# Designs tried in a protein design chat: VH-VL binders against Protein-tyrosine-phosphatase MKP1 (MKP1). Part 9

Target 1, 143 residues: Protein-tyrosine-phosphatase MKP1 (MKP1), of Arabidopsis thaliana (Mouse-ear cress) (q9c5s1r149to291)
Amino acid sequence: ECSKVADHIYVGGDAVAKDKSILKNNGITHILNCVGFICPEYFKSDFCYRSLWLQDSPSEDITSILYDVFDYFEDVREQSGRIFVHCCQGVSRSTSLVIAYLMWREGQSFDDAFQYVKSARGIADPNMGFACQLLQCQKRVHA

## First folded at step 23 (VH-VL)

Design c4 (from y1 with heavy chain K55R, light chain S28D S30T)
Fold by ESMFold2 at other seeds, look of step 24:
Structure c4 (fold): chain C 143 residues (1-143), chain A 121 residues (1-121), chain B 107 residues (1-107)
Amino acid sequence: as target 1 above (143 residues)
Amino acid sequence: EVQLVESGGGLVQPGRSLRLSCTASGFTFSGSWMDWVRQAPGKGLEWVAEIRNKREYYYTYYAESVKGRFTISRDDSKSIVYLQMNSLRTEDTALYYCARLFYHEWYMDVWGKGTTVTVSS
Amino acid sequence: DIQMTQSPSSVSASVGDRVTITCRASQDVTSYLNWYQQKPGKAPKLLIYYASNLQSGVPSRFSGSGSGTDFTLTISSLQPEDFASYFCQQGYSTPLTFGGGTKVEME
């Protein structure tokens, strides 16, 4: 359940987020909790946390936070850290942010970035609203 | 080259306060996490406190034995870490080390020589 | 808190001896286990981190092994400068905790 998507990026759900042994065995240093209203920061003193408060809803706006998320992913990469990005199931919210990052960092289309993430985590499935938002802002998020 | 130098130790009575300082040189202090570790006479090492860097909002963490009495802080412009020690007890008697923590594997690769704190009547 | 138990508490040895020091954690620490050397009147010095990685500048006669709860530091051929105390430290959970130490002494 802890899916490696890039050298510094891992994705999963709440089951992994609350399992310190899995996190430590994967060398995780940073945790991005996409669902701060639902999941607590389980091991705050043992990792570097950042929380977001996203709903898994087609009407949830993720576009407004993307560059802050990209800056955080890049900061972790520059520190040679490993970030675990999670929501409840590791299906929609967390994978959507990682897809957006690959679009920005690698200049990939939404479809190419989605297929890349899905090859690493087969259950990746952004909700239709997130997919639509990323398609609509594709030109703006490319690096 | 890379160096940590502690100061501010001394002999004090129980209930008094001391402030320890640790001056860093030879490395990028502002990006480092910094810890205090103490060693009572003839005993092993005890982790005391930690302060993270600015990226981590200068979060602080304390051993249970000192929580509420000790405060760690830092001044990145001066490359100094402080340990404010209030309500000192005889069991706080120790050699206090300042150390640089590497947070990936949670080890301390740079240590100062320590400063002695003796709490006695 | 994770308790770290070292054994033996002391060992008498001669130059050239193989010395083995063990460290046991009260719970699984994966590979987050570090080893330090401390000579009398000096600060601790990092020897090994993440169970088995040798710190830069540390002689290859030092090695570490183990994972989970049981860890070993080995000095393959003791040298005069190796008479010191040795401490393990877990990095898995805050608060960071140290073993009680092992003093390696000349017979």
Scores: ipSAE 0.696, ipTM 0.888, lowest interface PAE 1.5, mean pLDDT 92
Fold by ESMFold2, look of step 24:
Structure c4 (fold): chain C 143 residues (1-143), chain A 121 residues (1-121), chain B 107 residues (1-107)
Amino acid sequence: as target 1 above (143 residues)
Amino acid sequence: EVQLVESGGGLVQPGRSLRLSCTASGFTFSGSWMDWVRQAPGKGLEWVAEIRNKREYYYTYYAESVKGRFTISRDDSKSIVYLQMNSLRTEDTALYYCARLFYHEWYMDVWGKGTTVTVSS
Amino acid sequence: DIQMTQSPSSVSASVGDRVTITCRASQDVTSYLNWYQQKPGKAPKLLIYYASNLQSGVPSRFSGSGSGTDFTLTISSLQPEDFASYFCQQGYSTPLTFGGGTKVEME
């Protein structure tokens, strides 16, 4: 399902990414595809796409791309757009990026941001490596 | 005042080329997506081409009827969008409009008066 | 691509009449449906976007309704300046497509 996490941020999996009607009914203007190796940009001419190439692995380094992702989320918000952030199941990769954004934007701890995202999307479950990385980088993302 | 002004239309033989220009004023052109729409005599409107802004890497999209023959481009420093029309056919005869597209709801809120292209046999 | 069918093709009406124009999409376009007015020799002018939102500067006698495949443009009390052609346009999928138009003319 397409889960609304913030006014401009929606999260889901590949099933929603393939469904133009769901995307359009939610007013989606931008799509962040976290799994460019696996999922194509299904409706490239109808949305604004960005692709990332993340694996759902504890060894995958997400901290190196966080500020690029934050800039993109802020750019979409400034344009009054709505971004759909997805991976395969909408569980680990996409939710981890949104958790990091809330930590940065709202000054939330990892635990608070995670609970906020999980309240909007109950299956949210960053892998252990992502969770550890976000805990380790709290100092860097808190403004 | 927000304005779009097309130019470059004319009478041309089939197989020849023509370049249309659309000059924008009164708004931030570089942040806008721009489209061409045509209207054949006594017919409805047909979407032709679109060019996105720099944020969207200037991506271009075309109607199937013109793909491979027409090229849309832009010069943000001059606030101009172009339509290069190669291998023109009689069925390309139309009034060509330049329009500003708003991509949230995909509507065209600003239109020019159009420039006429006539392709004679 | 998505075919847009307008009806009627023309309407004869008098000042003060209520005029209703319909637009049908060949597939579900959600609320991504826009309406334009075009007077002879003039460019199209946006009236309604996203099925029911009135564009700035458009008189409140114009309204739009519908979702999915069936949409309606209504002019509640026709004015002399409203004699024109009206076109719908879907924004759900590229290529963007337009209805064939409805000409509103004086009876």
Scores: ipSAE 0.690, ipTM 0.889, lowest interface PAE 1.6, mean pLDDT 92

## First folded at step 24 (VH-VL)

Design j1 (from c3 with light chain S28D S30T)
Fold by ESMFold2 at other seeds, look of step 24:
Structure j1 (fold): chain C 143 residues (1-143), chain A 121 residues (1-121), chain B 107 residues (1-107)
Amino acid sequence: as target 1 above (143 residues)
Amino acid sequence: EVQLVESGGGLVQPGRSLRLSCTASGFTFSGSWMDWVRQAPGKGLEWVAEIRNKKEYYYTWYADSVKGRFTISRDDSKSIVYLQMNSLRTEDTALYYCARLFYHEWYMDVWGKGTTVTVSS
Amino acid sequence: DIQMTQSPSSVSASVGDRVTITCRASQDVTSYLNWYQQKPGKAPKLLIYYASNLQSGVPSRFSGSGSGTDFTLTISSLQPEDFASYFCQQGYSTPLTFGGGTKVEME
């Protein structure tokens, strides 16, 4: 399922990432592929792609890339674009980045941002390491 | 005034090369995606090539009919997009338009007047 | 590649007539379908984008409809300046492709 979590941000898994009609029906202009080791850029000529190389592991450090991801989300918003953020199943990696963004842009706590994303995408479930990292970053990413 | 002006067309023999230029004015060229579209005499429109902006790494894409022979490029400091056309064939004979592409809905909202390329012996 | 088929190839019409032009895509293009007008000796001019949105400065007598594979351009009351050729273009997939055109000419 392609889940709309903000005006310019959509989240899903590989099944949506490889379905051009779903992406086009949602007006997607940009794609953030969190799993560049696994998923190719399926429609490179038809969208604007950026790939990340994240493992779904509690030991994977997402903190170091957060501000680069925030800059990219803001750049898409400023261009009036729509970004589809995906990993394999749209559960942990992609949702963690979106949760972090909402914490930063909206000033939400981790719990509030997580519940907001989960209300839009019920299977959202960051792994324990990502959740801990976002809790630790909470003071630094708030406006 | 938003404007695109093509130049560099002419009559050439098959197998020769031409370089088309398209000069842009009246808009932020460096942020725009730029396309070439051609129209053979009495025929419809055929998309030829596209070059994206710097944020998109200046990626280029080509129609299969011109891959390996044509190269699109740009100079943002001069607001010019180029089409280098090598190994020209008679079927490349057309009026060549430069166009600004809007990538949200993939339409061309600004077109030049075109420059004519005739490839014949 | 997505083939775009326009119908009719030409239409003879009088000022004041309602004119409809159809465009069919060889596969689903969602709403990524644009319409252009081209007068003899001139560059194409964008009329409609994303199936139904009028480009700035285009008269309201022009309208577009459809989604998926079947699209229609309608001129509700033909004016003398509307005698021209009309092209559809899909924006769903690269390479971008155009219909063969429809010439609207005076009866």
Scores: ipSAE 0.753, ipTM 0.900, lowest interface PAE 1.2, mean pLDDT 93
Fold by ESMFold2 at other seeds, last read:
Structure j1 (fold): chain C 143 residues (1-143), chain A 121 residues (1-121), chain B 107 residues (1-107)
Amino acid sequence: as target 1 above (143 residues)
Amino acid sequence: EVQLVESGGGLVQPGRSLRLSCTASGFTFSGSWMDWVRQAPGKGLEWVAEIRNKKEYYYTWYADSVKGRFTISRDDSKSIVYLQMNSLRTEDTALYYCARLFYHEWYMDVWGKGTTVTVSS
Amino acid sequence: DIQMTQSPSSVSASVGDRVTITCRASQDVTSYLNWYQQKPGKAPKLLIYYASNLQSGVPSRFSGSGSGTDFTLTISSLQPEDFASYFCQQGYSTPLTFGGGTKVEME
């Protein structure tokens, strides 16, 4: 499934990342690949790619990269682009980054941002480490 | 006024080299993606090469017909895009356009007037 | 590579005529299909992008339709300045490819 979370943000897994027709039909211009260890940049000549190297582990530190990700999402929005954010299943890594962005951009609590993303993508389920990290840094991303 | 001006075309023998230039003005060149497209006499249009901006790491892409022989490059400080054409063949004879590409819908909204390359014995 | 086939290759028409040009892609290009006009001795000019969107400054007598593999450019009432060649171009996949062109000539 290619899940629309915001006007410029779409979320999914590797199955969508491999399907150029779905990406093009959704007007995707940019792809954030959270799993550079596993997934290649499938259509490098046809989209703008950025790759991250995240493990789906409670010990993986995502807070250190959040402002770089926010800057990238804002660059895409300012260019009127559409970014597809993906990991393997579109459950934890990709949804955690989008939740964090909504907390920062919209001033939402973690719980509200999570439920918003989950309403758009029902399988969204950040691992407990990511959830704890986002709760811990909630004041920072709201400021 | 937004414009692109190509130069460097001419008559050259097969196997020789030629360097085309395209000078941009009237827009933010450093933020744009730039393409070369050619049109053989009496024929249609053929996409040749593309170079992306700095945010996209200046990535380059080539048509199979020119890959390994042509090199696209750019100098953002001078607002120039280049096409280095090596090992020229008679099939490379064409009018060469530079164009600005818009990557949302992958169209070319600004074109130069072109520069003619003739490859013959 | 995606092949683009235009028809007809030429058409003879009079001012006021309705002119229809078709473009067929060898595979599904979704709506990533653009149309250009090229007058003799000049560079191509963008008319239509994303199958049906009219470029700014292009007269409303031009329209585009289609998706997938089959696309149409229509000139509802031909004007003297419309005698030119017209090209489609797919933007779905690199390498970008163009149709062979359709020359619209005065009868």
Scores: ipSAE 0.721, ipTM 0.896, lowest interface PAE 1.4, mean pLDDT 93
Fold by ESMFold2 at other seeds, last read:
Structure j1 (fold): chain C 143 residues (1-143), chain A 121 residues (1-121), chain B 107 residues (1-107)
Amino acid sequence: as target 1 above (143 residues)
Amino acid sequence: EVQLVESGGGLVQPGRSLRLSCTASGFTFSGSWMDWVRQAPGKGLEWVAEIRNKKEYYYTWYADSVKGRFTISRDDSKSIVYLQMNSLRTEDTALYYCARLFYHEWYMDVWGKGTTVTVSS
Amino acid sequence: DIQMTQSPSSVSASVGDRVTITCRASQDVTSYLNWYQQKPGKAPKLLIYYASNLQSGVPSRFSGSGSGTDFTLTISSLQPEDFASYFCQQGYSTPLTFGGGTKVEME
């Protein structure tokens, strides 16, 4: 399932990541692979790839990379591209990055951004560590 | 005005080398992907090579017919794309075009007028 | 590699005629199919991209349609400047590949 979350942002799992037809039909230009140690860059000559190496673990620190990810999302938007953000199942890692982006870009609370992503992709479910980190990020900015 | 101007073609013997140049003007060259496409006399078009921009790590891709013999490169400070053509064969005889590739729909919207390479004894 | 087959290889036509050129891909290319015009001694010029989008500055008598494996380029009313060769190009997979071309000539 390739879930459109924003004009330039699509989310999914490995099943979509390895289906060139689905990616091309959605006009995908860029792919952010959150699980570079598990999933390869399936179509490197046909898309712009960037890989991250995230574990789906409550102890994985995602806050240190968020601004680099936001810059990449903005770069894709400014080029009028479409980025497909994926992990294995498109549930926790990829959705957490997109939720964080909406919090930053749109000024949404964690709850509002999460509900927005969940309305586009019903299985979105950041692990508790990611959720706590995003809540802490929101609180720190507004503390 | 957006332009691409190829140069460096000529008559060479099989096994020799040539370096083609493509000078770009009128657009932000450093942000563009650039391709070489060739057309043998009286024949259709054949994609030859592509080089991506800096954001894409200057990745290069080649047609199988030229892989290992041709090298595409670029100099963003001079707005030039190069095609180094080694171990030339008679079947490399063609008009060589430089083109700007738009990677969203993978079309070439700007073409040069081409430079002729003739490989013959 | 994706093979692109064009038909016909040539067509003789008169000004005002409707001309249809077809392009078949050896596998599904979705809508990643582009059309070019090439006049004698000139570089190719982009006409249609993404199966059906008209490039800026291209006359509205040109149109494209199709998806998957079968595509058409239509010239609704041929003009004197339209006598040229036309070719398709798939953008679905590297290496990019072109059809063999269709020459539209004056009868």
Scores: ipSAE 0.741, ipTM 0.896, lowest interface PAE 1.2, mean pLDDT 92
Fold by ESMFold2 at other seeds, fold request of step 25:
Structure j1 (fold): chain C 143 residues (1-143), chain A 121 residues (1-121), chain B 107 residues (1-107)
Amino acid sequence: as target 1 above (143 residues)
Amino acid sequence: EVQLVESGGGLVQPGRSLRLSCTASGFTFSGSWMDWVRQAPGKGLEWVAEIRNKKEYYYTWYADSVKGRFTISRDDSKSIVYLQMNSLRTEDTALYYCARLFYHEWYMDVWGKGTTVTVSS
Amino acid sequence: DIQMTQSPSSVSASVGDRVTITCRASQDVTSYLNWYQQKPGKAPKLLIYYASNLQSGVPSRFSGSGSGTDFTLTISSLQPEDFASYFCQQGYSTPLTFGGGTKVEME
């Protein structure tokens, strides 16, 4: 399922990432691959790719990369593009990055941003480590 | 006033090389993707090559018919796109257009007038 | 590679006629289909993008329709300046490919 979370942000898993028709039907221009060591860049010539190498582990540190990810999301928005953010199942890694972005851009609490993403993608479920990291840093992320 | 102007075409023998230039004006060239498209006499259009902008690491892509022989490049400071054509063949004879690609819907909204390349012995 | 087939190859028409040109893709291209006009000695000019969107400055007598594999360009009332060749182009997959063209001629 390709879940629309914002005008320029879509979230999903590997099943969508490897289906060019779904990506094109949603007008996707950019792909953020959170799991570069697992999923390849399936359609390099047809989209703009960025890859990250995140594990779905409570010990994985995502806070160190957040502002680089936010800059990329803003670059896509300023170009009027649409970015598809994915991991393997579209549950933890990709949704955590999008939740963090909403916290930063919209000034939402972790709980409010999480519920917003979950209303668009019901299986969204950041692992406990990611959730804790976002809760701990929400003052730093808010503008 | 957006404009693309190609140059460098001419008559060359098979096996020789030729370098085309495309000078851009009236838009932010450094943020644009640029393509070459050719049209053989009395024939349709054939996409040849593409170069992306700096944010996309200047990635290049080529049609199979020219891969390994042609090289697309750009100089953002001069707003110029180049097509280096090596090992030219008679089937490369065409009018060569430079075009600006819009990568959201993958259309070319600005075209030059073209420059003619004739490859004959 | 995706092959694009246009029909007809040419059409003879008079000013005021309704002209319909079709384009078929060898596989599903969703709505990533663009149309160009080309007059003799001139570069192609974008008319329609993303199957049905009219490019800025293009007269409203031009329209596009279709999705998937079958697409249509329609000129509702042909004008003297519309005698030209028309090409479709898919934007779904690199390499980008063009139809063979349809020449619209004065009868």
Scores: ipSAE 0.746, ipTM 0.899, lowest interface PAE 1.2, mean pLDDT 92
Fold by ESMFold2, last read:
Structure j1 (fold): chain C 143 residues (1-143), chain A 121 residues (1-121), chain B 107 residues (1-107)
Amino acid sequence: as target 1 above (143 residues)
Amino acid sequence: EVQLVESGGGLVQPGRSLRLSCTASGFTFSGSWMDWVRQAPGKGLEWVAEIRNKKEYYYTWYADSVKGRFTISRDDSKSIVYLQMNSLRTEDTALYYCARLFYHEWYMDVWGKGTTVTVSS
Amino acid sequence: DIQMTQSPSSVSASVGDRVTITCRASQDVTSYLNWYQQKPGKAPKLLIYYASNLQSGVPSRFSGSGSGTDFTLTISSLQPEDFASYFCQQGYSTPLTFGGGTKVEME
């Protein structure tokens, strides 16, 4: 399923990442592939790709890349584009990045941003390590 | 006004090379994607090549009919896009347009006047 | 590659006539279908993008419809300046491909 979270942000898994028709019907212009070791850039000539190499592990550090991701989401928004953010299942890695972005851009708490993303995509479920990292970063992200 | 002006076309023998230029004005060239499209005499339009902007790493894409022989490039400081055409064949004879591509819906909203390339022995 | 087939290849019409041009894609292109007008000796001009959106400055007598594989360009009341060739172009997949064109000419 391709879940619309914001005007410029869509979230899903590999099944949607492989389906050009779904991506095009949603007006996707950019794709953030969180799992570059697992999923290739399926349609590199037809979209703007950026790949990250995240494991779905509590020990994976996502805080070091957050501002680069935020800058990219803002670049897409400023260009009036639509970004599809995905991992394998669209549950943990991709949703964690979108939650962090909403915390930063909207000034939401982790809990509020998570509930917002979960209302758009019911299977959203950051792993414990990602959730902990975002809670710890809450003060810095809101600055 | 928004303009694209191609130059560098001419008559050339098969196997030779030619370089086309397209000069842009009236818009932010460095933020735009640029394409070459050609039209053989009495024929339809054929997409040839594309170069993306800096944010997209200047990625290039080519039609299979020209891949390995043609190279698209750009100079953002001069607002010029180039098409280097090597190993020219008679089938490359066409009017060559440069165009600005809008990547949201993949349309070309600004076209140049075209420059004619004739490949003949 | 996605092949684009236009019909008819030409049509003879008079000022005031309703003209309909069709474009068929060899594969589903969703709504990523654009229409261009080309007058003799001139560059193509964008008319319609994303199947049905009018480009700025294009008269409202032009309209586009369709999705998937079958698309239509309609000129509701032909004007003297509309005698030209018309091309569809799919934007769904690289390489971008164009239809063979439809020439609209005066009877």
Scores: ipSAE 0.738, ipTM 0.899, lowest interface PAE 1.3, mean pLDDT 93

